# Designs tried in a protein design chat: miniprotein binders against p81326. Part 200

Target 1, 226 residues: p81326
Amino acid sequence: MLHFGGFIMEINHISKILEKEREEYIRNKVEEYLKQGFSKDDAVNKANQSWRTYIGHRIQDVIYNLLKKFLKDSGLKVTTDKALNNRNLPEELDKVKRLIAINYGEYLFLPDADVIVYKVENNDIKIIAIISVKNSFRERRFETTYWKLKLKESPVTSHIKVFLATPDKDNEISYKCPNGKPKKMRIILEYELDGIYFLKEDFEETEKAKHFGKIVEDIIEISKKL
Key: E = the ipSAE of ESMFold2; O = the ipSAE of OpenDDE; V2 = 0.75 times the mean of E and O plus 0.25 times the DockQ between their complexes.

## First folded at step 17 (miniprotein)

Design Tk1 (at its last look DockQ between E and O 0.81; V2 from the best seeds 0.80)
Fold by ESMFold2, look of step 17:
Structure Tk1 (fold): chain B 226 residues (1-226), chain A 80 residues (1-80)
Amino acid sequence: as target 1 above (226 residues)
Amino acid sequence: SMKKIRITIEVPDEEEAKFIAKIIKDLAEELGLEVEIEVRGNRIEIRIESDDEEKLRELVQLIQWLAIMYGAEVEVEIEE
């Protein structure tokens, strides 16, 4: 067994690996598009667009695999929104789905919950945290905060921690007051959410805005209080 | 002191294994380490020999992180 302390939780390793993945992915896609007869400029543009679609799901998978690996020894289980949307749902996951779903009259919706952490005690399920993974904030900037506010409205879901995980490569939320002026997105996200975890080194660290490597310890600490 | 390490990674399919193998080769080249990589279906075998213990440790850590990021099983063996 490799314990959390057996590895250095360093986001620099993850970031370096992702950059190598990007380089190889782009190279492969450019070659593919060139073979299809596209110009070099078009092939590069198409490859970059393809990467943007791919990287969003890739980061979600990375976070899922990391949390599943490092939370297992603490008795914590991890699932995803994709797993919860399957038609043939095991009873345990069906319970998880019901415990986070929000009722809008005749409609039932899951919050923005890419990764869900929970525990099972005597067939009872306790939702610990929901992690929303965002690669950019150009679209649906505050969707995660909306879902946090909806979860707070019910006493059965108000305990659920809502985290945002992001590389934020374009520095859309990395700093609270860049150039001395408040950044609305960062201010509101930090105020409303339980935490923001950055998959990079260069950002303004606060009590709620942290390096991604801290997330495992934080989740374990929260689970002890429930 | 020259050290030899063998690492094996099991992934879901051959295309993923080939992609991961290329990533490992690029990481090794950046560190100036010589590596032998064999891909057999969904299995990747990496053999590293170096007298630079710091760089060897760094590459092994990167490979372990890469495997975790893919949800893959990893075995690390020290040879000789």
Scores: ipSAE 0.766, ipTM 0.922, lowest interface PAE 0.7, mean pLDDT 87
Fold by OpenDDE base, look of step 17:
Structure Tk1 (fold): chain B 226 residues (1-226), chain A 80 residues (1-80)
Amino acid sequence: as target 1 above (226 residues)
Amino acid sequence: SMKKIRITIEVPDEEEAKFIAKIIKDLAEELGLEVEIEVRGNRIEIRIESDDEEKLRELVQLIQWLAIMYGAEVEVEIEE
């Protein structure tokens, strides 16, 4: 149990809240679709599909807000890829954007970086970590791994830790060898990434696969070495 | 002894305030707690009265987590 400012991070509370959010969201969307003239069955199906899209963004926001809250006292700053996707950036964010860019010769591209943690020291910016947030692994299963490998290729970005945060509701990567069968995705992600953080209790814990509550401590520790 | 708690939440997005208030109500109902909730713009005011300290503590914790999850500020005041 990690105590942050006297607050115990309980994943159970987050899960419970997200379930209540789901129930309320579905109810509202069903009502909306019924008003649009859809049948009850169609409305429910559409609402569930809408929720799948919504929850992906919602979890990213939750992770951002959690990290922003719990890293604040350490002096660490948090931003998102969305915040960096502006033409007119403040100087600080423009520097952050440049410091995570990947070189492709004629072009610079940004990695997928749902959450970016950085520090400012003596007007210099140091990128500490990138957190990729995945609700499901149906699409782009190894994209985070690709970005980690690309970041590692440059001395400018090689120090940046890349973490994956996931609730993994479908147990796609919660266990390495369930029933004696290796889960390729879990094994590769754990091998290539700096850590996997689960927003759940029922997973195989390892040195790199940890409860999400540990991410704050790990980031702070990394920040002290930079 | 009956305890009275007042919780104030200021949400960054005013449009989410009503939604958050409904979630709080649902959480309270699940715990068997009666709550009074008022929404004014981006501000949510919650009043809870109960003699069950355990349930009260649980609800307060849930509300605090909910606030954090939305990037909201939360204040908890024990009135009695």
Scores: ipSAE 0.828, ipTM 0.938, lowest interface PAE 0.4, mean pLDDT 92
ESMFold2 (binder alone), look of step 17: mean pLDDT 85; pTM 0.827

Design Tk2 (at its last fold request DockQ between E and O 0.70; V2 from the best seeds 0.77)
Fold by ESMFold2, fold request of step 18:
Structure Tk2 (fold): chain B 226 residues (1-226), chain A 80 residues (1-80)
Amino acid sequence: as target 1 above (226 residues)
Amino acid sequence: SMKKIRITIEVSEEEEAKFIAKIIKDLAEELGLEVEIEVRGNRIEIRIESDDEEKLRELVQLIQWLAIMYGAEVEVEIEE
């Protein structure tokens, strides 16, 4: 295993790999649907629908694996909201769950946080950041901003950074004013969140909107202050 | 000069190893590199021989990133 010395990841390599994964995934799904008796046109349409659902989960897994790999040497740990919903939680993860839960009177709910970064010091757990992963913004457009605002309301959770990570292949939030008109989603997301990290090259970079490769060094810097 | 590289990737299960092996084959073909790929259970062994150092470097980088993206362990051994 080679240690990655810089914090900037090669987005072009990741994007190239994901495209090859898409091609193989779709090929496999078409063959499965053809064996089930669907026409070629129906098999292709169903395969593309299947990929749209799958790619969201795949990008979450990629981000989890990348952060786990590159944050380990800095003493930072990574988990997911799916892992926190497991009935057999280790004590450490149970503490993480309690530290991000939001109180709604008689009910406690986890924010929709795909990936959670935390550290452990002398049996004390500090939540550093949550990363919401979105493949598209057709639905649940501002869900992440709601959770940021809820976390900001309590002094216990107000320090937690909330990031959005996205390939944004349809350019829904890549630019602030793409045709001279402000893009509401981009402007509100950038205003409310602590950062937006793009898994592509073609976007308007700002102090908060960056290449995904910057996320590791940003998290490490934040953790040093906490 | 001909360079020989051996790469070993260990993943969580055999189906994943087979899928990853197909991705590596496709990447190599796109670069015009000949590769030998062997899947044994959850292990993928890749052997590459080429005198094109730039393309060889590119393929090795892609394989290393692919392994990281799957949370897999990778070992690269270089022979001149």
Scores: ipSAE 0.786, ipTM 0.928, lowest interface PAE 0.7, mean pLDDT 87
Fold by OpenDDE base, look of step 17:
Structure Tk2 (fold): chain B 226 residues (1-226), chain A 80 residues (1-80)
Amino acid sequence: as target 1 above (226 residues)
Amino acid sequence: SMKKIRITIEVSEEEEAKFIAKIIKDLAEELGLEVEIEVRGNRIEIRIESDDEEKLRELVQLIQWLAIMYGAEVEVEIEE
């Protein structure tokens, strides 16, 4: 149990809250679609589909807010790829954006970086970690791995830790060898990434696969070595 | 002994405040706690009165987590 400022991070509370959010969100969307003239069955189906899209963004926001809160006292800063997708950036964020860019010869592109943790020391910016947030692994299963490998190729970005955070509700990567059968996705993600952090309790814990509550401590530790 | 707690949450948007208020109500109901919730613009005020300290603590913790999850500031005041 990680105590941050007297607060015990309990994933159970987060899960419970997200479930209540789901219930309320679905209720509201069903009502909205009924008012639009859809049948009850259609309204429910559309609401559930809408939730799938919504929850992906919601979890990113939750993780951002958690990291922002719990890293604040350490002097670490947190931003998002969305914040970097502006033409007019403050100098600090413009530097952050440049320091995570991947070189493709004639072009620079940004990795998928749902959350970016960095520090400012003596007006110099050091990128500490990128956190990719995945609610499901139905699409782009190894995209985070690709970005990790690309970041590793440059001395400018090779130090940046890449973490995956997920609730993994469908147990796609929670276990390495359930029923004696290797889960390719779990094995590859764990091998290539610097860590996987689960927003759940029922997973196979390893050196790299940990409870989300450990991410703050790990980031702080990494930051001290940079 | 009855304990009274006042919680104040400030969020960025009024619609978000209304949504959060409903979540808090549902959480309280699940715990069997009676709560008074007022939404004024972007501010949520919650009053809880209970003699069950364990349930009260649980609800307060849930509300605090909820606030953090929304990037909201939360203030907890023990009135009695």
Scores: ipSAE 0.834, ipTM 0.940, lowest interface PAE 0.4, mean pLDDT 92
ESMFold2, look of step 17: ipSAE 0.751; ipTM 0.922
ESMFold2 (binder alone), look of step 17: mean pLDDT 85; pTM 0.835
ESMFold2, fold request of step 18: ipSAE 0.780, 0.717; ipTM 0.926, 0.913
ESMFold2 (binder alone), fold request of step 18: mean pLDDT 86, 86, 85; pTM 0.840, 0.840, 0.835
OpenDDE base, fold request of step 18: ipSAE 0.812, 0.814, 0.814; ipTM 0.935, 0.935, 0.935

Design Tk3 (at its last look DockQ between E and O 0.76; V2 from the best seeds 0.80)
Fold by OpenDDE base, look of step 17:
Structure Tk3 (fold): chain B 226 residues (1-226), chain A 80 residues (1-80)
Amino acid sequence: as target 1 above (226 residues)
Amino acid sequence: SMKKIRITIEVPDEEKAKFIAKIIKDLAEELGLEVEIEVRGNRIEIRIESDDEEKLRELVQLIQWLAIMYGAEVEVEIEE
């Protein structure tokens, strides 16, 4: 149990809240689709599909807000890829954007960086970590790994830690060898990434696979070494 | 002894205030707590009265987490 400012991070509370959000969201969407003339069954199906899209973004926002809150006292700053996708950026964010860019010769591209943690010291920006948030692993299973490897290739970005945060509701990567069978995705992600943080209790804990509550401490520790 | 708690939440997105208020109501109902909730713009005011300190504490914690999850500021005042 990590105490941040006297507040204990309990994943159970987050899960409970997200379930209540789901119930309310579904109710509202069903009502909306019924008003549009859909049948009850169609409305429910459409609402569930809408929720699948919504929850992905919602979890990213939750993680952003959590990190922003709990890293604030350490002087660390948090931003998102969405915030960097502007033509007119403040100088600080423009520097952040440049410091995470990956070189492809004629082009620079940004990695998928749902959340970016950085510090400002003496007007210099140091990128500490990128957190990729995945609600499910149905699509782009190893994309985060790709970006980690690409970041590692440059001395400018090689120090940046890449973390994966996930609720892993379908237990796609919660265990390495369930029933004696290796889970390729878990093994590769754990090997290539700097850490996996679970927004759940029922997972196989390792040195790199931890409860999400540990991410704040780990980031602060990394920040002290930079 | 009955305890009275007032909670004030300021949400960054006014459009979400009503939604958040409904979530709080649902959480309170699940705990068997009666709550009074008022929404004014981006401000949510919650009043809770209960003699069950454990349930009250649980609800307060849930509301605090909910606030953090939305990037909202929360203030908790114990009135009695």
Scores: ipSAE 0.833, ipTM 0.940, lowest interface PAE 0.4, mean pLDDT 92
Fold by ESMFold2, look of step 17:
Structure Tk3 (fold): chain B 226 residues (1-226), chain A 80 residues (1-80)
Amino acid sequence: as target 1 above (226 residues)
Amino acid sequence: SMKKIRITIEVPDEEKAKFIAKIIKDLAEELGLEVEIEVRGNRIEIRIESDDEEKLRELVQLIQWLAIMYGAEVEVEIEE
């Protein structure tokens, strides 16, 4: 399953499943809106808009579940920034929270990292990587680079790898020079981040821009060096 | 030859069990496979019979991936 061929097939299976989820989700939402008295055309438009919001959260959950499943046997643990904001925080997660917090003078804030990978050795916690999950880049296109730069400012957090995971369905960052014109967003994201992992097949692959299936292997290798 | 497979999924979020079952039905229909699906609480039981081993393997793999994507536990058993 961690083999290159296996991850390529896994991405295709994931994409197939998500398409069936979309079809059923939209069908259910159209039925709900029709019962509320909307016209057929309005119900369809509202259902599609609802899906765009839903899929963003859904992809984050999928990535979390995949990483949790496939990193477990390597002694690596996975959490989320939402879990770290819980008031009933176990001591282990409280330590993770403190190890990634960023100082803004009088204030401490967590980076907006969707998924956090760490390990525990001899009661010590080492943060390995933070994965930002972006379904689209229409509003916060460079947020992930901001958090990488802030983490680099402290010796305590400068080792943390910052990855971006995205389906990039609209091809906003899939290629460096589409139609011969440099794509600023792709070039800057690839330059500043430690890696970009695509949840699709059609993109320009580089040393830092890879199929999502490579992320597990990359995280394991990084953890061995820490 | 004809194969009979039973798959059991334990879904951590009971409210999603019926939605997941519908996705499995849709995947099976696209592959031309007949499935019997029973949902009881957070548990989904799927029974599949087919002599098309390639399509059967594809559906089982899709169901296993679907379970992982929901953080669900899955067990696959051969019946005879």
Scores: ipSAE 0.788, ipTM 0.929, lowest interface PAE 0.6, mean pLDDT 87
ESMFold2 (binder alone), look of step 17: mean pLDDT 84; pTM 0.822

Design md10 (at its last look DockQ between E and O 0.84; V2 from the best seeds 0.80)
Fold by OpenDDE base, look of step 17:
Structure md10 (fold): chain B 226 residues (1-226), chain A 85 residues (1-85)
Amino acid sequence: as target 1 above (226 residues)
Amino acid sequence: GSPEEEYRRILEKAKKILEKIKELLKETGDPELEKFAEQLIEFAEYLIRLAEEYLEEGKPKFAIEWLELAVRFLQMALELARKES
């Protein structure tokens, strides 16, 4: 129990460490864009956009590596959508790619899948979960929900759990009804997704909304039922 | 000291902790705790590599932050290893 508490606390530090880069990053990018001839306002806007991309990739990489290390002993494998974008895929990853594809008639497209958890049994691949990692939501509020709904439409993909992992630094979805006002995003995401996992302490815990430290156990449990 | 010197100091601390853990894990009796300790170690090793990347990028201050996090994970693993020994 004591070690789990410590583990939770250290997970919370991941986002805090990443956010420490923001001021320096923004300053450097603003200077860069000013040198390129942009106005101050444009430079700031571009710097902020660049930061969102940068920090988004960083947190995804950390979470990917965390899940990879903590799931491996359970016989579970982890990959990313980026790894699936290669022209020449190993057979295993090619199968993974096909098993998460969404049918649009003449076309197959992949959902946004920052982390993909799967198992291999007797040369058969079973997709267990897709984890979407979001540092902030801003303009991309319901993208994960869209993909969950699309995956649910096919018997091939309907079993795949879709989770959201976030530090929710702006408290967009940490509480359902702060100050008596319903937070539309929290309510919808919690309803539509299989779980929301927070890399922070200050949030409203529910059956589906948990600390990120519980995601490993939850995924392992799901994997045993498939 | 310089940020680079501080980074080196913390890295050496991490290495020493890792060595102690490896010594203790040879005598562990609980397979589940051993696995969790190993997972903590592997994640810490990833964080050490991440810290190295930041250092190479000329960001020693942030490298130190990641390295300190790695040390904390190693300390957790060490505590588990001690309880099993």
Scores: ipSAE 0.813, ipTM 0.916, lowest interface PAE 0.5, mean pLDDT 92
Fold by ESMFold2, look of step 17:
Structure md10 (fold): chain B 226 residues (1-226), chain A 85 residues (1-85)
Amino acid sequence: as target 1 above (226 residues)
Amino acid sequence: GSPEEEYRRILEKAKKILEKIKELLKETGDPELEKFAEQLIEFAEYLIRLAEEYLEEGKPKFAIEWLELAVRFLQMALELARKES
């Protein structure tokens, strides 16, 4: 019995705390770039780019730790694409990597899977879900849907649930039809993905678009069917 | 007081809440409640480590924000432990 209301509400504080940091972060980075000789306009652009990278890594780290703590007692394990890209992988993680890799003939590539949830049964590994963490949709807006479609092409990966986790601070996908106008990006992402989980309170909730705190229960329930 | 003094005060509060949760959980007969409370505690401990990183970087105001979030998760665990007892 998760206290979903309280748990969900406190999880949404993560993105709020990170956003409070933005102004000081950008100000300090602009100062740093100005000292390196960049113009004011270039320093601001570089500071904003730096912030996007920083906040993306912070959100991913928090999500990884949250899932690891709350899924462990359900027999589920969690890893990251960064961990899978290390040169000397433990046998277990090497198997995880091979089970999600996409074959392009002479090349194997990992999908955009910031966080991977799997289970181990009788020395066999079953990939349950991958979570793509997106802070902004200005670039690579539909990359996650591409990887979902590629995973569906193979019988060994077609069962893998593909989720998107986002604070969506700029409301790029928070509403399906804002002001009566269909939002193409939200509609396509919701149609193609298995779920979108928002790290904020204000969004249009649907069967697939949910508060992030619900992801733990959803993953556990999916794992019981596999 | 200074932000560093405020951080220490909140950290002391977090430690006292943790002590009380552990005392109450010894009395529970509900293993699922115990697991969930322990998960909340482990996540709160991660958040405290994150807050300490910010403090070490000279960002005490943001360290306080993360520490306060950790306390919220500990208070949730405390509420669960009290409800069952």
Scores: ipSAE 0.752, ipTM 0.903, lowest interface PAE 0.9, mean pLDDT 88
ESMFold2 (binder alone), look of step 17: mean pLDDT 80; pTM 0.761

Design md11 (at its last fold request DockQ between E and O 0.78; V2 from the best seeds 0.82)
Fold by ESMFold2, fold request of step 18:
Structure md11 (fold): chain B 226 residues (1-226), chain A 85 residues (1-85)
Amino acid sequence: as target 1 above (226 residues)
Amino acid sequence: GSPEEEYRRLIEKAKKLIEKAKEALKELGDPELEKFAEQLIEFAEYLIRLAEEYLEEGKPKFAIEWLELAVRFLQMALELARKES
């Protein structure tokens, strides 16, 4: 029994609050780098790179904590790819890591996913979904779709839902046909992924492209079918 | 007044809202609704901890933004506990 309008609207404030930090963050970082002896152009470039790292980490942290709080009473657990990359993992997380890892001969890699949702039933672990958090799509635009396709190749991982969560502040994927022309990135991402969840109000909503506030219900419903 | 004074005012408001919401939940006869309201309170408590992190870093203006969001989730929890959604 979710209060859809109110809950969804308040969740969209998360990205708005974070964006308010941008100007002061960049200004402070430029000053810091200038004091370190960098040229003005280099300081600005480094400050913008620092912001991209900062904002990506902060969005992921908020999403992780939101999912952790709203999913726990449905028997669902949440972890991160960062936590899974530790050398000495607890047994439970080691099992999670093994269940999503992709084998490339001598090498074993995790999908590029920020947040992983799973459940534990009778000492059996079921991976429900992975969520990739993207603030922008400047490079590696289809990275998330690559990992979805790799997960589909094995019966062990083919059930795993792959979601993209994004504020998409620059409207890179918000609409299918902006200006009357198909937007390749939006169309392919929506086609290949199990869902795209926007941390903003203004986007073209479809069966797969939804407000981020809908993700909790969607994950719970998926978990009931596993 | 100052950002620090505004933060103190909001944290006291948040504490009162948490108390009121938890008390109202004792009278709620819907387990699923009670669960959701408790989740709203827990997420608001996380947002308060996030606001405290900003305050400790000397960023009280941004701490206030997060605390205001926490208050909105707490108000939603209280409203839900009163069966007015």
Scores: ipSAE 0.820, ipTM 0.920, lowest interface PAE 0.7, mean pLDDT 89
Fold by OpenDDE base, look of step 17:
Structure md11 (fold): chain B 226 residues (1-226), chain A 85 residues (1-85)
Amino acid sequence: as target 1 above (226 residues)
Amino acid sequence: GSPEEEYRRLIEKAKKLIEKAKEALKELGDPELEKFAEQLIEFAEYLIRLAEEYLEEGKPKFAIEWLELAVRFLQMALELARKES
């Protein structure tokens, strides 16, 4: 559909707009760290680390709000792990938190869950999907797969779909075998996760690797089966 | 014009588009298209708020980029609403 193509293109612009800040951000942070007495090399390294954190939060917020708006009319609710870290949770969110918790014997821990999609039916909460949003894969490349595997170990959480959303700006997972060489990260992520959704055009599409524009439809379809 | 002037221009354009899109939706007979158009409008409204945050942070250039994106989503919503009219 002509309109879906336009939607896809505009989604791709989200990452492009965010990346435009990088040069200015780095420059300002370098200057700040130099004033604090760091060496030039240390200042640059710290600025780059700061940028990764900053841009990571920004893209997560945009994706969260996008999903919140586009899933609303389907009766689906969206929250974040950040919202679940509150000491005084509403009953609904407290239940959500408990339903995504992973058992480590004496302790329960939450998976990394940038976005959590759930539905409420007859006062029962069903967790539908967890979406991990990654701007880059420089650190903790397989953390999302770890959480997927852990969720799969319990009958309480085994039904929860785990998706990865990324612009993959460095083309780390956009293709399986570029130039005949297998990309280990792409292959493993696609195998272990329920789906990978790209906020870009240039990627190898498969049954599990799709454009981000399809994630809403996929989540709605999953929700109907639960 | 100045970044501030361009920002103001885009805000006014966005506001007009929101009104036009909402009016056009009243005449739309396809419930699925109506929902999608409404979602586009709501997301655009979020982007407008995001642009405001960037402006408050002293980043008018990037605020403009977000407003331009918002305007494009609003245009899509309006086009969807008008095609079924």
Scores: ipSAE 0.854, ipTM 0.934, lowest interface PAE 0.5, mean pLDDT 93
ESMFold2, look of step 17: ipSAE 0.794; ipTM 0.913
ESMFold2 (binder alone), look of step 17: mean pLDDT 81; pTM 0.785
ESMFold2, fold request of step 18: ipSAE 0.809, 0.814; ipTM 0.917, 0.920
ESMFold2 (binder alone), fold request of step 18: mean pLDDT 82, 82, 82; pTM 0.787, 0.789, 0.790
OpenDDE base, fold request of step 18: ipSAE 0.843, 0.843, 0.844; ipTM 0.930, 0.930, 0.930

